# Designs tried in a protein design chat: VH-VL binders against Putative bifunctional riboflavin kinase/FMN adenylyltransferase (ribF). Part 8

Target 1, 179 residues: Putative bifunctional riboflavin kinase/FMN adenylyltransferase (ribF), of Geobacillus thermodenitrificans (a4it50)
Amino acid sequence: MKVHEANQGLTLPGSVVAIGAFDGVHQGHQAVLRQAVERSRQLGVESVAYTIDPPPRCRFQGSRMLTTLQEKLDRFAVLGLNHAVVAHFDERYAARRVDAFIRELTALNPREVIVGQDFRFGRNREGDVALLRRHFPVRIVQTVCCADGQRISSTRIRELIERGEWEQSTVLLGWPLSS
Below, E stands for the ipSAE of ESMFold2; O stands for the ipSAE of ESMFold2 at other seeds; V2 stands for 0.75 times the mean of E and O plus 0.25 times the DockQ between their complexes.

## First folded at step 1 (VH-VL)

Design x8 (framework fv_axatilimab)
Fold by ESMFold2-Fast, scan of step 1:
Structure x8 (fold): chain C 179 residues (1-179), chain A 121 residues (1-121), chain B 107 residues (1-107)
Amino acid sequence: as target 1 above (179 residues)
Amino acid sequence: EVTLKESGPALVKPTQTLTLTCTFSGFSLSTSGVGVGWIRQPPGKALEWLANIYWDDDKYYNPSLKNRLTISKDTSKNQVVLTMTNMDPVDTATYYCAHSPIAVAGEFDYWGQGTMVTVSS
Amino acid sequence: DIQMTQSPSSLSASVGDRVTITCLASQGISYYLAWYQQKPGKAPKLLIYAASTLQSGVPSRFSGSGSGTDYTLTISSLQPEDFATYYCLQDYNYPWTFGGGTKVEIK
């Protein structure tokens, strides 16, 4: 897997791009990422994980990240991604307009953009799946629920870890917990 | 049209637990990026942020009050609930819930009317 | 925590005056700054978000400017309905913090 900074101007002749913060690369994220790998193989193009690091929510709260950037990248590689594009979430990124994000994605020449059902982007309150669909073919991966019907999320996993519910958090993550 | 309305007791005794419900319409907490927050304002004083909850169940609390606050949502009922334990007279305030449209650039763009909570014996 | 210092705490003005209110953050907040108007007994109303973007339906006499730690709300020609208390809010980092408020009173 090749790792790129979002601002390096990566261009590809064709791709399938999965977009998300991917904190923990939990089972819900894995559904998005695995679909990108599978579709890229079917279409004969390269797979890309476009990730925001640190996750925007963690920047706002100082919440515990479930993975370091390196752990996240290692997990992308295990899942079979060809490329990772890292958008560092700092003051510049937070202030960016939606059109800058669209331009970065356009350079990748996506045959398909894959997002979770709860996808949003951009500062000016205008970025969602409908806007992406104006520019790219978009596939939405349905929300992943555990056996009790509850949604899998990074926040829920953090809460389980805080409570000492290690076995349940490991099931939702789908990876061994770090010490 | 986005609307929010707070409900709960007008009077709370010291040491009791306050439970407030925000009922809303015109948006869903199933929508990516959307959140709801709670803000309070003691009589004649400034606004103070208490807690936020987002579409993905991510929760944030004012650290000065974190041990006393719990925020939860019921997406199917369009409700967000705030619970605050061990109430004190200094917690007397108007409590507001408000819509936060985007997690990355989420300010409070629509507010409920507020509900006055008085803490006294 | 990010401290928001709002000044002045109060001012007296006449209809037609230019009014300026300042909000200072204890650290850079990268345009994560909103301005609110609150009338007695009412909930706050959003005027400006992202430091300078006017909320839909808000009159063009309201404007926001600033960067880094220093932000300003300007009312170019004060109208009778503008007598209110104004608050800034930083939503850059948790906890979100409001300024102390500026009361705009009639002279």
Scores: ipSAE 0.000, ipTM 0.486, lowest interface PAE 13.0, mean pLDDT 80

Design x9 (framework fv_axatilimab)
Fold by ESMFold2-Fast, scan of step 1:
Structure x9 (fold): chain C 179 residues (1-179), chain A 120 residues (1-120), chain B 107 residues (1-107)
Amino acid sequence: as target 1 above (179 residues)
Amino acid sequence: EVTLKESGPALVKPTQTLTLTCTFSGFSLSTSGMGVGWIRQPPGKALEWLANIYWDDDKYYNPSLKNRLTISKDTSKNQVVLTMTNMDPVDTATYYCARMRYSYGSFDYWGQGTMVTVSS
Amino acid sequence: DIQMTQSPSSLSASVGDRVTITCLASQDISSYLAWYQQKPGKAPKLLIYAASSLQSGVPSRFSGSGSGTDYTLTISSLQPEDFATYYCQQYDNLPLTFGGGTKVEIK
């Protein structure tokens, strides 16, 4: 897997791009990333994980991250991604983030962009998928639920870890936690 | 108790460079989520944002000032410094420094302001 | 740049009056709006952030409302210490921009 900074101008002749914060690369993220790998193989193009570091919620709200950037990249490699693109930008100002984001994605020549059902970019809670669809073909991966029928999320995993619920958190994360 | 105080020259001649220092207490610019900005107000006019600096040394400038601005910090001294080149009489204003805390640009505590007059 | 249009530019009011000041953004700012109070010769003081969140220590007679492009600051029962100039400011995008100010003066 090759790792790139988002603003360094990676260009590809074609790709399938999975987009997300991917904090922890939990089972829900893995569904999105595995779909990107599978679709890229079907289309004969490169697979790309486009990730924001630090995750927007962690930057704005001061929440802890579930993985270091290096751990996240290692997990992308295990899942079979050809490229990781890391966006080291804040969420302080909406228009600049959106313009940079669309420009960087366009350079990858996406044949398909894959996002989770809960995808949002920055502070825009409405229309994020609609925004992407104006520029690219978008596939939405259904929300992954745990055995009790509840959604798997980075927030839920952080709360379990903060309460010392290590066994439950490792089940939702899908990776061993070091202690 | 959070305090900020601006210091610098009261009188600047046209074409000179202005240097202003903001000295603060009650918080640290090494703390995640903290930032300091500079805002000016010409006599009888509205407020105009100049520049921001954050704990991670990220810097932003008002584009209308044509790259005349430089903002820097000395975290160990609790100081933020603004320089503005090629001063003109239209730059006559009260200059404020102000804190941002866990915010993209709302300013919760302000210094008293320092009046800078640009004249020959 | 995002233009912030404040209205009215000035108003005359009496103690006990309900005062309303409006702020119009040239584009959607997603509630990233602050309101400041400035008394003559003094620095601005933050009253409201995120369009409707009251800053600690600010009296409850001050309230903010609105969304999208249209925002309002309301003072429910004007007090003598409230005679001042009020400014709105967007912080959704750079450059950060302020309204022209509304002077609230004695009738």
Scores: ipSAE 0.015, ipTM 0.516, lowest interface PAE 7.3, mean pLDDT 83

## First folded at step 2 (VH-VL; framework fv_axatilimab)

Design x5a (from x5 with heavy chain Y104W W105Y; at its last look DockQ between E and O 0.07; V2 from the best seeds 0.00; counts 0 for: pae O 12.8 > 2, placed apart)
Fold by ESMFold2 at other seeds, look of step 2:
Structure x5a (fold): chain C 179 residues (1-179), chain A 119 residues (1-119), chain B 107 residues (1-107)
Amino acid sequence: as target 1 above (179 residues)
Amino acid sequence: EVTLKESGPALVKPTQTLTLTCTFSGFSLSTSGVGVGWIRQPPGKALEWLANIYWDDDKYYNPSLKNRLTISKDTSKNQVVLTMTNMDPVDTATYYCAHIYGDWYFDPWGQGTMVTVSS
Amino acid sequence: DIQMTQSPSSLSASVGDRVTITCLASQGISSWLAWYQQKPGKAPKLLIYAASSLQSGVPSRFSGSGSGTDYTLTISSLQPEDFATYYCQQANSFPLTFGGGTKVEIK
């Protein structure tokens, strides 16, 4: 897997791009990322995980992150992603104009972009899925839930870890804990 | 545009539990990356951050308040609720809720609600 | 905790003056800093985020600069509507912390 910084001008002849913070690469994230890998194989293009590091809420208190950046990237590689594009959080959410983000994605030549239902991008979150769809084919992934209807989330996994519920956290995460 | 409004009691007695509600419009807490924070300001003093809650139910609290704080949301009602236990006269302040912009920057703020803690 | 020290605590200036307000963090905050304006009886208003990025709708006479631990808010030509208290806020580490404020009085 090749790792790139956002704004380095990566160009691909085609791609399927999954966008998200992917903290911990938990089972909900894995479903999204596996879809990107599978679709890329079906379309004969490369798969890209476009990820934010650190996750927006974890940037300042390192012990709340489920993974280091390298651990997250290793998990992407295990899932079969061809590329990871790492966006530094302040670049992605704070000052980035929607047109700059669209240009960066355009260079990846995405055949599909995979995002969550309420995805927003750009400065002050001016961009939304409808705007993204004007430029790319977009697949929206619904919130992934446990069998009982509760969403799988990094917050719930962190809470289980903090309580010492290691077996439950490992089940939701789908990976060994990184400490 | 985006607006927030705080509501709750103006006066509480020492040891009581304060419950404040932030009702907002112009955004949804189901939207990825969005959050709401609570900040207070004692009369004539600086601002103090209390807690944040995010769209995915991630929560952060000011550790100096010794777990006196609980934050929750009701996305269907566009509300965030802050509960603070064991109120003390030093907790007298204007309490604000605010939309989180660019993660951990607050914009806009509600107008605030003054809470006085007095015997 | 990261302590934010603002200086001066108050200042008086005339319309048209260049005003600078400084904020010193007790450790590096990597430009994760916001500036707010608060008028009496009103809620704070975000002016600048990420140390130097101007919030939409804020006049260009406001600017922010700095890095590491030292940050500055500058008002290049003070206007009557700029009478207010200004706060910095670091967004680098929890707990999020604010400076003590700088009250700007227009002579």
Scores: ipSAE 0.000, ipTM 0.511, lowest interface PAE 12.8, mean pLDDT 81
Fold by ESMFold2, look of step 2:
Structure x5a (fold): chain C 179 residues (1-179), chain A 119 residues (1-119), chain B 107 residues (1-107)
Amino acid sequence: as target 1 above (179 residues)
Amino acid sequence: EVTLKESGPALVKPTQTLTLTCTFSGFSLSTSGVGVGWIRQPPGKALEWLANIYWDDDKYYNPSLKNRLTISKDTSKNQVVLTMTNMDPVDTATYYCAHIYGDWYFDPWGQGTMVTVSS
Amino acid sequence: DIQMTQSPSSLSASVGDRVTITCLASQGISSWLAWYQQKPGKAPKLLIYAASSLQSGVPSRFSGSGSGTDYTLTISSLQPEDFATYYCQQANSFPLTFGGGTKVEIK
C-alpha cells in the first residue's frame, strides 16, 4: 500500500475512495473499507482510503485515539487497500479544509466514494454528504451492529477500554488492542 | 512579527477601478494553510467581508458585489492585490487586509486605508 | 446569507462592571463565531474564535459562550482599556458576515 499526504497531491486515472476517520479500524470501518476494495476490483481501478488525522472526535472530553496513525495505516494494508491518503483536519480550518478536500478527491477521479452511515468530518453530517454528492457518486454503507443489535463505534470501544473490558473491546474492534 | 499594510489611492472617481495592495511580512503565502483577506468598513458602520485568497490560489468573494472584485497574489513580493470595478460613493470606506486565522477569522489586521469615492 | 443580530447596540458601564454582549445568528452556526474589539481609528483585534477559544495575548477577563444561534461575549471586570466597539462574526458559511457592533462607553 502506498501512503500519501493529502497536500502532496496524488492523481489517479480512476479510483474507489473510502472516506472516514477510521479510528481503530473497527469492524464497522472494515465493512466500508472492504467494500471499497471489492468495488475497485470490479471496476478495474485502484482503492484508496482517505483518512482524516487526527479524527474529529479525538477532541471529545477525555477521549483518546484507539490507534496511532501508523497502526491505522498497517490495518488498511492488511485489508488490501492500494493507497492511503492522510488529511489533516482542524476545526479552526474547517471551511478551507473542506474545499481542499474536494480538490484532493477530484484528482483521484473517483468512480465511487464510499462512506459509513454515520459519516461526518465537520459538524453537520447532512451538509457533509450533500457536499460530496455535488461532486461525486456517493455510496453509504449500512451501520454494522454486534450480535446484541448495538452499534459498533469507536466511542463504545473507548468506553469499554476505559472500564477495563478488554475482551469485549477486542471483539468489537477486530484487532489486538494497542498498548 | 506578522504585519500587513494597505496601499492605494485615497480618492477615486465614480465608475473608476480601485486597486489596493496589501504588503505583508512575517509569513509567506507559499506556506500551506496561509491566507489573506480583505474587509471594509464605511465610516461609522459595520464591517463587511470582501474576499479571501489562500496559499494554493484558492479564492472566495462576497457575492453581493456582483463580480466587481478580483483578488490576486504575488508570493515573491509578499503582496496581495484587490481590484474593485465600477466604484460608487456608497463604496467609500476604510479598507483592511488581514492575515487569515483558522480559515476565515482575521488576525492581525493592517492599519487600514481610507478610500473616498467622490465626483 | 447568515444575518448576525448584535445587542445591545451600545451600553454605558463603569470600570469593574461585568459586561455581556449578545450575538444572534439567523440560523445555526455550530460555534463558528469570532469576537473582535475595535478602538476608534484602529483596526479590529481578534479576541475569541470558535465561540469560546481565547486568542493568544487576550486577557482572561474576556470569555465567550453559546451554541446554535445564540452567543455571548462577557467581560468579567471592565478595565479602562476595554472601552471600544465589539463585533461578532460568523464563520459557518460564506459569505462571512459581521454583527452591527456594540459600543461600550464610559458611564
Scores: ipSAE 0.007, ipTM 0.510, lowest interface PAE 9.2, mean pLDDT 83
ESMFold2 (binder alone), look of step 2: mean pLDDT 94; pTM 0.955

Design x5b (from x5 with light chain N92D; at its last look DockQ between E and O 0.10; V2 from the best seeds 0.00; counts 0 for: pae E 12.5 > 2, placed apart)
Fold by ESMFold2 at other seeds, look of step 2:
Structure x5b (fold): chain C 179 residues (1-179), chain A 119 residues (1-119), chain B 107 residues (1-107)
Amino acid sequence: as target 1 above (179 residues)
Amino acid sequence: EVTLKESGPALVKPTQTLTLTCTFSGFSLSTSGVGVGWIRQPPGKALEWLANIYWDDDKYYNPSLKNRLTISKDTSKNQVVLTMTNMDPVDTATYYCAHIYGDYWFDPWGQGTMVTVSS
Amino acid sequence: DIQMTQSPSSLSASVGDRVTITCLASQGISSWLAWYQQKPGKAPKLLIYAASSLQSGVPSRFSGSGSGTDYTLTISSLQPEDFATYYCQQADSFPLTFGGGTKVEIK
């Protein structure tokens, strides 16, 4: 897997791009990323994980990251992604940085952009999806739930870790907890 | 048409807990991207941000209040509740709730409710 | 915490004058700044967000500019209804903070 900084101007002849913070690369994130790999094979193009680091909530809320950047990238590689593009996207500035974001994605020539059901990079999900759809074909992947019917999320996993519920947090994450 | 209205006691005693309710219409906190914030203004002084709550139950608090604040929502009632513990006369202010426009901007605001903290 | 310093604290101007209000942040805020107007006895009203974006329904005589730490609200031709106190607000870092206000008086 090749790793790029978003500002380095990666250009591809075609791609399928999964977008997200992917903190922890939990089972819900894996559904999105695996679909990107599968679609890229079907379309004969390369798969890209376009990821934000650090996740915005870690900066504002003091929430810990579930993974280091390197751990996240290693997990992308295990899932079979061809490229990872790392962006320092700040959701509080989403309106100001949207043109750069769109230019970076456009250079990847996405045949599809894949996001999760709860995708947002600001507090306005409808605007974020509509923006992407003005420029690219967008596919939304359904939210993944655990056996008890609750959705799998980085927030829930962080809460379980903070309460000392190590076994359950590992089950939802789908990877060993970082030391 | 988006409107917000603050309600709660006009007078509280020092050390008591203040509970303020923001009742709104024209939007729902079940709608992605939506939030409500609380801001106060002591008489003749500048505005001070207190807390935000968003549709996904993310919450942000002014750390200068050192965990005196609790914000919650009841989406079915179109209400947001702010609780502030251990009130002091310095907390005398007009309290506003406001619709969060974009990520962190406030528009529109409620009319405000004056809260006086006095024995 | 990011301190927002407004100047002047008050000013007096005639109808038709160009009015400029400045807001200085204690560190760079990357254009994450709003301007509010508050008339006596009323709640604030958002005028400008993201340093320069005019809110819908706000007269075009209002404009915002600036970058880094220095931001400016300009009223190109002051009108009688513009008598108010103006506040800036940063959203670069929590806590969200407001400037001390600038009272504009029509002379």
Scores: ipSAE 0.006, ipTM 0.521, lowest interface PAE 10.0, mean pLDDT 82
Fold by ESMFold2, look of step 2:
Structure x5b (fold): chain C 179 residues (1-179), chain A 119 residues (1-119), chain B 107 residues (1-107)
Amino acid sequence: as target 1 above (179 residues)
Amino acid sequence: EVTLKESGPALVKPTQTLTLTCTFSGFSLSTSGVGVGWIRQPPGKALEWLANIYWDDDKYYNPSLKNRLTISKDTSKNQVVLTMTNMDPVDTATYYCAHIYGDYWFDPWGQGTMVTVSS
Amino acid sequence: DIQMTQSPSSLSASVGDRVTITCLASQGISSWLAWYQQKPGKAPKLLIYAASSLQSGVPSRFSGSGSGTDYTLTISSLQPEDFATYYCQQADSFPLTFGGGTKVEIK
C-alpha cells in the first residue's frame, strides 16, 4: 500500500475512494473500507482511503485516539487498500475551502466515493454527503450495529475502554487494543 | 471574477499609525473557508507575510511585528482593514491584500499600494 | 519559524531553455508549498500550489516537484513572458514565510 500526504498531487487514472477519520478502523469503518476494495476490483481501478489525522474529535474535544497514525495505516494495508491519502488536521486545515477538497478528490478520478451515514468533512460541514453527490457518484454504507443493536462508534469503544470492558471493546473494534 | 484593491495613505510619518483598507469583489467573507491576507514588499526586497483574517473572524499575525498589527473585517462592506502602529522608515513597502486560496495560498492579489514612511 | 532558502538568487537564460529553481525548507513542510511569479511593478501570481498542483490558467510548461524539505520549480521551455522573479512560500505553519526570490533574466 502506498501512503501519500494530501496536497502532494496524487493523480490516478481511476479510483474508488473511501473517506473518513477512521479512528480505530473499527468494524463500522471496515465495512466502508472493504466496500471500497471490493468496488475497486469490480471496476478495475485502485482503492484509496482518504483519511484525516488526527481525527477532528481528538483535536477539538481532547478525545483519546484509538490508534496511532501508523497503526491506522497498517490496518488499511491489512484490509487491502492500494493507497492511503493522509490529510493532517489542524486549525488551518479546518479552514480549508470545500472547493479545494473537491479538487483533491477530482485528481483521484473517483468512479465512486464511499462514506458512512454521518459523513461530514470541512470546518462548517460544507463537505457533507449532499455536496459530494453534486460532484461524484457516492455510496453510503449503512450503520453497523453490534448484537445488542447499538451502533459501533469510536465514542462507544472509548467508553468501553475507560470502563475496563476489554472483551466488548475488542469485539466492536475488530482488532486487538493498542495498549 | 475575484478582485481586491488596497487603499490608504501614500505617505506616513514615523510613529504614526497606518490604516489600510482592502475592498474586494467576487467573493464574500460570509463564505466558509474564505479569508483575506496582507503581505508587504519593501522596494527591491522579498515578500513578507503580515496577517490573515478568515470568514469566522479567526486571525493570525506575523509575530515578528509583535503587537503592532490589528486586522478586522466588515463583511457588509466587503472590506478588510489592517492597522499597523508606530511606523518606521523600515516599514516603507508596497502593501498587498490577497484572497486566500485553499486556506493557505494567496490568489489573486490586489495591485498593491506603496506606503512611504519618512519625515 | 520555517526558513525558506531559494537557489539560485538569479540566473540568466535564453528563450527555449529549461530552467530549474530550488527551494529548501529548514524543516519538513509536507508539500505545503506554493510558487509565485512576479513581474516588475506587478503583484505576484500563483503558479503552483501544494508543491505540484498547477493553478488554473497557468501554462503546462510550469511544473513543481519535491517533498520533505526540497522543492523544485521547473520551466520546461522558457518563453519571453517568463522573465520574472519567482518566490516559494511555505504554508505548513505560521508564520507563513517566503523564499528570498529567484530572478530569471534574459541572457
Scores: ipSAE 0.006, ipTM 0.476, lowest interface PAE 12.5, mean pLDDT 82
ESMFold2 (binder alone), look of step 2: mean pLDDT 93; pTM 0.950

